# Ledger of designs, part 4: VH-VL binders against b8ga54

Target 1, 230 residues: b8ga54
Amino acid sequence: MRVPQTIAIDGQSAAGKSTLGALLAEALGYLYFDTGVMYRALALAALRAGIDPDDEAALSELAHQLVIDVTQPTVADGRQYTVLVNGEDVTWAIRSPEVERIVSRAARFPSVRREMVRQQQLIGQRGRVVMVGRDIGTVVMPNADLKIYLQASLAERARRRAAELRSRNIDMPLEQIAAALAERDALDAHVSQPAADAIILVNDGLTPAEEVALVLNRFVYSEQALENGH

## First folded at step 3 (VH-VL)

Design w8
Fold by ESMFold2, look of step 4:
Structure w8 (fold): chain C 230 residues (1-230), chain A 122 residues (1-122), chain B 115 residues (1-115)
Amino acid sequence: as target 1 above (230 residues)
Amino acid sequence: EVQLLESGGGLVQPGGSLRLSCAASGFTFSSYAMSWVRQAPGKGLEWVSSISGSGGYTYYADSVKGRFTISRDNSKNTLYLQMNSLRAEDTAVYYCAKEGDWEYLYYGMDVWGQGTTVTVSS
Amino acid sequence: QAVLTQPASLSASPGASASLTCTLRSGINVGDYDIYWYQQKPGSPPQYLLRYKSDSDKQQGSGVPSRFSGSKDASANAGILLISGLQSEDEADYYCMIWHSSAVVFGGGTKLTVL
């Protein structure tokens, strides 16, 4: 048995996909990224070109004209990866509030998603990648060597979101947080489904370190793989 | 383009009331928390109140708690500040500000209105 | 006791760098806070510049040049706004802000003069 070259992580909002993905990639020396950066890069390009993010035809044409790449960090400035648009480093520019405000509008169009998926597939073909999203194991990398679908109870996800808000010194009632998460789940239901061959990982009660160790020990470095050698 | 336009300021006597409005456009109003921030003449910024996107949770500075009420009407894209029992120290320019989306942990007042002036004087 | 303290004024030359400090009071630690920065020019509302918690957890405001950046000085218990390559239009009041005890708190502001 060999170490997976392509790892797809899908799952529920606030289930810890990004934390698991980043830690797994670090342990394996792999590229890590959340495919949402592709849509943020397109949104940035649309803003710069004065393209209406509600104009599907114009946005789809822009998507076909852009080459969006994600690589391991090329600058030591705190980034987890480098995002390039036609060779321009946009890693931090795609995090602006202006981009955030329009990314969901840009990402909803099927023609845009088809082109972004095509470019994500090209990145995945390089191997040694952990790709995080909502449809990675079903659409982007249907043949990924390892597919994980993360789940956690609504109560656990609400507690994690509350901890995030408390790290910003904001107390918000758990019932409000849970309601927002449930609404996000409903919005994502049609695209965020486990692949038939995905490992369903319920991570209630696990720390990030315990979760990473579980994945590495059970699904990456099995006793069978160690006995077979490299 | 995100725009915030305050209105309802004016001259009022101590103990009086005013209601400020902030008309919002260019974004999904219900997705974002909103704030009121004031600035007395020649002074710095002082936060007054914040309200969640749904309107279900509110925060107040101690100096206004019990006297001011923040609210929003998401069907009209409008933020309100009801100011009661006004005092001379409430004299200020009142700014409406859009906070970041709490879901994405972007908590900054990234867009501000031009302000409306409240003067509390006899 | 003031939660945030900023120097009232700071002067710097065009083309130089300015380092504006926002000191948290004793009893709270700058490492635990997102530090928000705002610029205000005379007669105008404040404008959001950036948020800094750590190198991996930060945000630049829309249209804000990269020569504006945030950092922290843990030994001084302070947030820092660094402005590199100072321009005359950077002359303004600068405010820091945090969430503290379920309230938003602003610093007193620093008047930056570009000589």
Scores: ipSAE 0.299, ipTM 0.731, lowest interface PAE 4.3, mean pLDDT 88
Fold by ESMFold2, fold request of step 14:
Structure w8 (fold): chain C 230 residues (1-230), chain A 122 residues (1-122), chain B 115 residues (1-115)
Amino acid sequence: as target 1 above (230 residues)
Amino acid sequence: EVQLLESGGGLVQPGGSLRLSCAASGFTFSSYAMSWVRQAPGKGLEWVSSISGSGGYTYYADSVKGRFTISRDNSKNTLYLQMNSLRAEDTAVYYCAKEGDWEYLYYGMDVWGQGTTVTVSS
Amino acid sequence: QAVLTQPASLSASPGASASLTCTLRSGINVGDYDIYWYQQKPGSPPQYLLRYKSDSDKQQGSGVPSRFSGSKDASANAGILLISGLQSEDEADYYCMIWHSSAVVFGGGTKLTVL
């Protein structure tokens, strides 16, 4: 019996996937990352090469030429992980507004997504990893040892986002935040579906610490989890 | 390439009206909040107004409340600023600016247009 | 009581460093704010440089060289833009910005002259 080696976390926008993923990975000593970094790395490379983000053929060729790797932090500068493109540390460069502006355009192509998924799978094969996204348990790691689909009510997600904004002195009306989240849910509905074998975790009323403890005690260290872990 | 192109500036008399437009391209316009920022000759930047991606929420500087109206037409990828009851102190270059994606907790203005000049004088 | 105050001008030699300050008024604390920085050259629109909240919560603008960096001086209640290795093209006006009370507030700007 052993603890799950691969953990997939999918779920609704603003449901706390990144918080749960990072805390769970920390508790287990695992690599944590949001798989969106793969597409941001490709977008950065495309910008540097002067490639049109709407040119599927050029992007697909570029994706096959890049080796994108995600590792534990190699620099103590506040990063949660290190992202390498052909050995170059691009961890902060992929967070630029220019990359953010084009990443959804570059990521929409099936040929690009297939190659990025292939590289995500190579990272997952190392084990000891928590991957966060929206199709991790269905596409990236269909055989993950533990799959969690995270949910929270619209009202709870809006309150959490409002609290984060207030911590930055941005006072946005709660109704505006809720409307934006509902629109995002509608856009993501066809992609963000739980895997058939995912555990549905509704985290309304749970603190991050309570949620992590629940996952660890019920799904990682329990007799049932140890028995089912392969 | 993200582009913002302002138009509609010109010379108007005090008390007059003018409508500025900002044509947006190279991004999903409806997903981003937009802002107007102005700069009087030889002066610094002054925020004028912001509008949410859907258009449902608007914000105004105290100096323009009740006189200016920000709006957008997401089907035309166009931002507008209707300016009424214009005063000499409204003379400025008016910039259209795109705000960042709030998913990155970024609310700054990462892309600016070239500006359109409004002169309020007789 | 202006919310943000910047020195009107600053000069420095090529290759040196410049620290541009953005001081928040009494009653609000720089530690609680994201400080945004913009560069503007004559006849051109402003360009986004960077955002700084803390060493673990920051963002470099697209294509902005690493010699531009942000920090804070809590004792002065100020955001800091550091430009190292000054080059002639760094001669420009620099503005800080915050969100405050659901409004965007710009500082008055600092004219940096590279002699």
Scores: ipSAE 0.245, ipTM 0.681, lowest interface PAE 4.8, mean pLDDT 87
Fold by OpenDDE, fold request of step 14:
Structure w8 (fold): chain C 230 residues (1-230), chain A 122 residues (1-122), chain B 115 residues (1-115)
Amino acid sequence: as target 1 above (230 residues)
Amino acid sequence: EVQLLESGGGLVQPGGSLRLSCAASGFTFSSYAMSWVRQAPGKGLEWVSSISGSGGYTYYADSVKGRFTISRDNSKNTLYLQMNSLRAEDTAVYYCAKEGDWEYLYYGMDVWGQGTTVTVSS
Amino acid sequence: QAVLTQPASLSASPGASASLTCTLRSGINVGDYDIYWYQQKPGSPPQYLLRYKSDSDKQQGSGVPSRFSGSKDASANAGILLISGLQSEDEADYYCMIWHSSAVVFGGGTKLTVL
């Protein structure tokens, strides 16, 4: 059994896709690639160019002009990857509040998304990649060696999010968290579905370490069951 | 351009009431929690209150609980602070600040208004 | 005891590095908290500088120079704001902040003087 060279991870919001992707990539020595960073890079470039995030034509043109690359970490400053825009390291710049405010607006246009997908595919073709994002298994890497759709119950996802908030000493009612996640699910239901050949990984009750172990043992290296019976 | 503009400050007697407003522009208002932070003359920053993007959840400093009420009208992109039973120690510049999206674990107060001055004096 | 303690003042020369500390009180672990830093100049509102949870979980404020960085000292149970290549324009009050028990808590602030 050949070790998958390309791994696509899709899944529900707050299911833990990024965590699984990062850990899996680390375990395999692969590039962890959250496709969201490309849209952030675009947003950053738009801001720098003074382009309105509502200007579809300008954003589309910008997208076609940018060369966005994502590589394994080139600097030991805690980064999980290096993001380059036209050769400039923008790894941390894309995390600015200003970028966060407009990234969703800049990324909503189909023409922009098509170009981003094209560039994402170029990165995927290099192999040794764990790619996380939207429609990875269906659109970005339809021929990925391994496709995972991460799923968790609404209750579990709400609990996990609550725990994350508590780790920052913020108490939020589970009902409010669940409601927000449900709304997001409803919005995503029409645009993000599992690939037909994707494995559905239900991670209710699993720790991140258990999740990555499950994937490695059952789907990457061999067909084995976890010792704990999951 | 992101902007916050406070209004409603003024001089009021102890025991009086005042309502502050904060007009927001340049971002999706309902997607972000908002906060009030005050600063007494020559003193440091003191958090007053915060409200979630939807307005469904609110937080208050112990010093203002029961007296102040934070609210928002997302249709008007406006944050409010109703201040009742005002005290001399409430005298301060009141800033409204944009926080992050709690759903995405972003909590930084990345945008601040210029502030509005509240003076409580007999 | 205050949740967050900052030195009242700090002085440093232009071009030097300044380390501003934000010490958490005993009983709460700095590793568990996002540390937020703000800069305030006289007559102006505070400006968001950065958020630091860990090296892999941090955020730089928009337009904030890279010479501003966050870190933690676990042994001191403190958040650290490092300003490298100190400039005269960096003279200001600096506040740290955390969420604690569903409340926002600010430090007392440090007045940084650039000599």
Scores: ipSAE 0.046, ipTM 0.670, lowest interface PAE 2.9, mean pLDDT 90
Fold by ESMFold2, fold request of step 14:
Formats: C-alpha cells, structure tokens, sequence
Structure w8 (fold): chain C 230 residues (1-230), chain A 122 residues (1-122), chain B 115 residues (1-115)
C-alpha cells in the first residue's frame, strides 16, 4: 500500500490547520511544520545583524546567505520541530516579540519570498512531510501527493479561538475575535486560494479526532486516494 | 526601532482634565492593542486602560471608569488618554504600552514608553 | 484579597540563584494562566522578560539571557521567576502580571537586592 509522501495543508486562520497537520504527521511518522517559521528565522537573523527590515537589498542578500532547515524535534522540550539557521538551533528564539514586530515588513519583498520558497521546496523534496501554510499547495509543493484546503465558518472559527483564549483565562468578546479573523482573511485572500486539485474540507462541527480519522480513512488510506496519489 | 513617546503630563488641580498622547513608530500600529499603565510615587504598577487595534473595544480599571477615556487615531499612529475629574490619587507616571499579537497568543505588554508624569494637587 | 501576591523583597549573592514567587489567591489555579514577568530599574520603565504557561508554551523576551526562566509551583499556587548566575545588574524590581477576567492584574512587585 502507498500513502501520500507529501501533504500540503492550506486554509483559513483559526480553521485548525496546525492541529490537523500535527496529528496527521504524528499518525504517519512524518515531519510537521508551519512555513511561517522561515520568515521568522529571517527576521531573527536581520535583528541580530542590525539590518533595517525596510532595506530590500540587505534583506535579499541576507536571505541568500542563510541556510534555514526544519527537522524532527532534536530536543525533548515540547517543540513540534527543530528550526536551524546556519546550523544554530533557533526554535524558540524565533518566537520572540521582537521578531513578531518586524516579520511582516521583512517578508514583504518578492525577492525575499522567492528565496524562502526555494528553501521550503528543498525541505519538501525530502518527502514524508506535512507542510502547513497559506500557499503550500499552489506555490511550495504544487505536486504534493495530497492537498487539503481547510475551511470553517467565521462563527465557528471565532468560537474556537474564544475557547482557546478562555482556556488561558482571556475573556475577549466574540465579536472582537470575529472581526480580527475577518480582517486577517481579507489580508490573506490573494495568497490563500485553494489549489485547483485541493480537497476542500469544511470542518464545522468536527472534533480534532473526528477530522483526523476522516482524513486518514478517506484521503490517505483509501483505495481512491492511493491510486490518485501514486 | 520601535518607539512609544508619551506627552501631555503636567500639574493640574483636583477636578481638572488632561489629555495624554503616545506617538508610536516602528510597527504596524493598527494591528496591536495598546494599554495605559500608571505607577504612583513609590508604588507598584497599576493597569489603567486598554484598546483594541481597530479602536472598537475598550477596557478600563474600576478606579478610572467614567472619568478616563482611551482612544486612538490609526492614521496618526497615536494613542490617547483623556483624563477628567482628576483626583490626588491619580498622581502617577503614566506609561503607554504595546500589547502582543493575539493571533500567536502573546497577549502581554512587550514594549513600553518612557512615561509622562501627572501631578494632581491643590 | 489580592489576586497576585509577591514578597516585597528578596536578597541573594552574586553567582547564586533567586526564585521570585507570584502567588495567585485561593479560588483560581496557576495552571490556567499565562504568567508574564517584567523587570524595572529605578527611573526606567518596566521591561518584558518572559511569559510562562508550561514547558511547551513559553516565550523569552528578545535579548533576555537564558539564565532567566519561568516555572510554576502547583502546590503553592504560584508562578516562579528563576534567575540563575545572579549578576549585579539584575538588581531591580520584578513584577508578575496576568490577564484575569477582563482586566490586567499586576503583582505588588519584589525588590531584588544582589549583595
């Protein structure tokens, strides 16, 4: 029996991409990662080098100098993957507030994005990977064996985010959460369209366990999926 | 070069008013919630008010509700605190602070201004 | 009853470790909260140090040395800031902070003296 070697998961913010991706990768023994870490790694390197995040020439040069890799966890500290920059473990450093403040500015340049995509493609070529993002099935892995575009209603995504925040004792009005998600959807619309061959999975009303079982039974281990995915 | 610069502090009599401003630079101002935090002389930190990135949601400490109004002008990258009916116990250094990104669950105050001093005395 | 309680002061020697506690009142559980820590030196604004929820859900402030770390003591219902390898520049006031209901709550602060 043949199973997909490369799985691309795209979809809306707060639709559960990371949960599905991590659970699928666990079930298959695959690498899981979110491609946003590539841009956070570049932003960290720019901060350390004192490079202005608005200086396209300096950022493009830096992007071409860096070797960014993502691997299975190398440390048992709760991480889902290890992120390396030129061999240095930066897995936790890329989650700093300073990186957050500049990552979108550093990532906006097409020349920077082309190099980051090239490095994502090198990671994907190794196979046995579940890659989560916004343009994975269209740009990073256009030939992925399985492509999923995950959707949920705005109301359901807001409810899930509210529950997550409440589990941290953050009580935020549901309308505020929904407005923020809708604004994010609008900002992402031009890059987050599903690939033509993606399976559209609407997961309203599904638990994570039900969603994973559905994907495994119908799209990973099914006879039809195995035939279509080689 | 993320910076927050407060202004508008000064000496005012009880019952008076002041408007504090906080000029923001080096980040996408409209994407982040903002807060005011104060510190009375010789005392600890006290949260005063917060406002969402869009400005549509505001939060106030009980001690200032009805007297203080937080607002923002995203076109000018500026946060405001209108303080009315000032009392001696409002005497403090007032800090402007940027909150973290709720999308990544970093809801805390990661950048602070230098503060502006408000003194309320007769 | 205060939501967060911190000791007013703590002293420790250079090179030693200091454990600063932030105790939540009875009726709420430290396990359910993100605990934020801030450092403030005289005449300066507070500076963000770190956030701790669990070993798999934490954040170090940029430029904050790894000798600063967070943890929790469930039996004491407390968040912990550990500072190892104490240096004289670590002498400061330290505040914990949580989001509680619809409000931000700070502890009263601990003055750390490095002797």
Amino acid sequence: as target 1 above (230 residues)
Amino acid sequence: EVQLLESGGGLVQPGGSLRLSCAASGFTFSSYAMSWVRQAPGKGLEWVSSISGSGGYTYYADSVKGRFTISRDNSKNTLYLQMNSLRAEDTAVYYCAKEGDWEYLYYGMDVWGQGTTVTVSS
Amino acid sequence: QAVLTQPASLSASPGASASLTCTLRSGINVGDYDIYWYQQKPGSPPQYLLRYKSDSDKQQGSGVPSRFSGSKDASANAGILLISGLQSEDEADYYCMIWHSSAVVFGGGTKLTVL
Scores: ipSAE 0.136, ipTM 0.651, lowest interface PAE 6.1, mean pLDDT 87

## First folded at step 15 (VH-VL)

Design d22
Fold by OpenDDE, look of step 15:
Structure d22 (fold): chain C 230 residues (1-230), chain A 122 residues (1-122), chain B 115 residues (1-115)
Amino acid sequence: as target 1 above (230 residues)
Amino acid sequence: EVQLLESGGGLVQPGGSLRLSCAASGFTFSSYAMSWVRQAPGKGLEWVSSISGSGGYTYYADSVKGRFTISRDNSKNTLYLQMNSLRAEDTAVYYCAKELDWEGYYYGMDVWGQGTTVTVSS
Amino acid sequence: QAVLTQPASLSASPGASASLTCTLRSGINVGDYDIYWYQQKPGSPPQYLLRYKSDSDKQQGSGVPSRFSGSKDASANAGILLISGLQSEDEADYYCMIWHSSAVVFGGGTKLTVL
């Protein structure tokens, strides 16, 4: 067996799946991206076209007209990936506040998501990719060579989330964060389930480096991992 | 097996109120949007309202906006429709329907309840 | 004025093919929409049949016979439900549905009679 060419990472909110994904991809020399960037790209295109985030038909049409590509970084400006819309580099543009305000509304339509998934799958088919997002192992890349579902305790996730928020100059009590995460878990517990063939990775007590090392040694390079079908 | 059971229908006077319930089972309730669709006697289907799995998004037909409120209690696997200021034209069989996951791949209603009858008459 | 228009009734013989149309009003392109189809028999709730966006993007309801299929007629700006090999049990009302402007819209329904 060979090193996994396609790696799907799902997991709980604030479990650190983006961190794992990025570091793993870096270690392997793979493409890393969060599928969320596809929806941000759509939202950006919608804004540019003057399309209402509540206009399902227009958004669906737009989604089908756009060619969204994600590649390894093409510019050394700190980006983890390059996002292209119809050939235009929109890597940073998709992070604008304007996009942030509407992306959830624009992305909520199943028709839109279906098209985004299709385009995500095209990227996945190229191989050498670590893809993070929602339902990656079940919907986007159901045939991924390696599927990881990342879990962490509520307390650990709350701490991580708190750190993220602080990096954004948001100070929120841990208890409040934990409560919010718990609520989200309750709502998402059934929509973001691990694939049947996914490995469950609990990363409590692990540093990012240790986590990556664990994945690489146990599930990427090891014969034991190969025997387990991963 | 997915099951939906509506209740709360009955006879009510114009201007009155009624609360419908839909008990869901056989699926992860919170993962799916739910809808109310009604059918007047001898008439076609008319969409009434929809609510996302989390309840974050609600949608209403123009004919019921301001009068009807859709809600859900995911802890009880129950969908609700609070109907106020009822009119004669609201007389119908009311169906609750399970949507395909709004956050997922598909859209639409794949399972329907048997319906509960609401009659608005003086 | 209706977003979706369906013929009130259609009759066909057993074994024949029935084509039910769902015409979208002018100004909205059928190509942009998922067309959902439902079957309703007397005294029963509607049953989901299928969703059709395109030949490469369609979904059949669970347990729905393959003789039910969806298509579109761009020239007529209409969704089409095709029932091949019509059987007596296919006699029912058929409704098309789309999402439009963040609202669910049903057609008026077609009563299919199997002669």
Scores: ipSAE 0.017, ipTM 0.512, lowest interface PAE 8.1, mean pLDDT 90
Fold by ESMFold2, look of step 16:
Structure d22 (fold): chain C 230 residues (1-230), chain A 122 residues (1-122), chain B 115 residues (1-115)
Amino acid sequence: as target 1 above (230 residues)
Amino acid sequence: EVQLLESGGGLVQPGGSLRLSCAASGFTFSSYAMSWVRQAPGKGLEWVSSISGSGGYTYYADSVKGRFTISRDNSKNTLYLQMNSLRAEDTAVYYCAKELDWEGYYYGMDVWGQGTTVTVSS
Amino acid sequence: QAVLTQPASLSASPGASASLTCTLRSGINVGDYDIYWYQQKPGSPPQYLLRYKSDSDKQQGSGVPSRFSGSKDASANAGILLISGLQSEDEADYYCMIWHSSAVVFGGGTKLTVL
């Protein structure tokens, strides 16, 4: 029986994709990353080069010049992965407030997204990877050995988002958070559809440990799960 | 229910100044980019200015750059447009608009106000 | 030389279909853009209709009937708004829009007349 070498995790916003992805990768000894780090790396490079992140031509040229790589941790400092830009370790620099302020602007351009997807595909070709995003199983790794589409009820996702916002000292009514999540779901409906061969996992009522154990025991190590992966 | 209500329009002489406001409700104002779009009498839509959700980044049409300033007060859920050195060609209905996407991946403007009229007399 | 060009007017009969074009200038490619469409009736603000990038990446505005749809004609370098089953209330001005070069760009608008 063959353990999946490539695992794609897609799903709804605030459904717990990063938690599941990180724990699965840890259990398997695999690389884990959320593909959003690619855009953070580009945003950092744009800041350093003095490029306006809304200058479409300059930003697209920069994206094509950069080699962005994500690898297993190279430093024992609590990181889950190492992010390199042209060989420079930028793992923590991409989390700076300055990057946070511009990353969504840099990610708006289709030409930027195309190049980032191309580089994500190169990383995925190495195997032994858990990749988390919105279109991993359909676009980045359409032939991934295991595809998971993660869901949670709107109410549960709103509670998780509220807790996350509170940890950043932002108190927002739960109903407003739920409305924003529902609006986001509607906006993304066509790009957030599960791949035809994805396992739909609803994680309401599961702890992260229970979720990981379920995935490992049912979808990674079982003979039935490996056969169903075809 | 998302609502946008513009105010502050009026009659002003060339070279004068005017400040427009847009009161927002029914959504997390600070999460969304906002825009001003104008329409001169009998003409099409012309984008004027946009501002990011945080207020950290601003964008201007070439026709208004250096004369207009977009700003927002997220504590009051209010968008502003300070209009200086007004010209006859600035005469228009000015609309306030909300972008679709709180994560900033889409640029469409899904909710528009009713507009406020600016007339620059000659 | 305008970034987006739309025909000034178009007429169609009730029950027919209207195909409104939004042509990008040479040097930029319609395949790279989300095309946003708006309807505006006299005396009213614009109303968002839909966004189209591809058949797998599109979004219908809230409350917008499914008879409004988007597409692209790559050979003409154009976005297309299709309105099927035309009704009298569809008589309006229609604008396309893209984000280009750090700016929102609107087309000049097409006045649709339903006769």
Scores: ipSAE 0.005, ipTM 0.545, lowest interface PAE 11.4, mean pLDDT 86

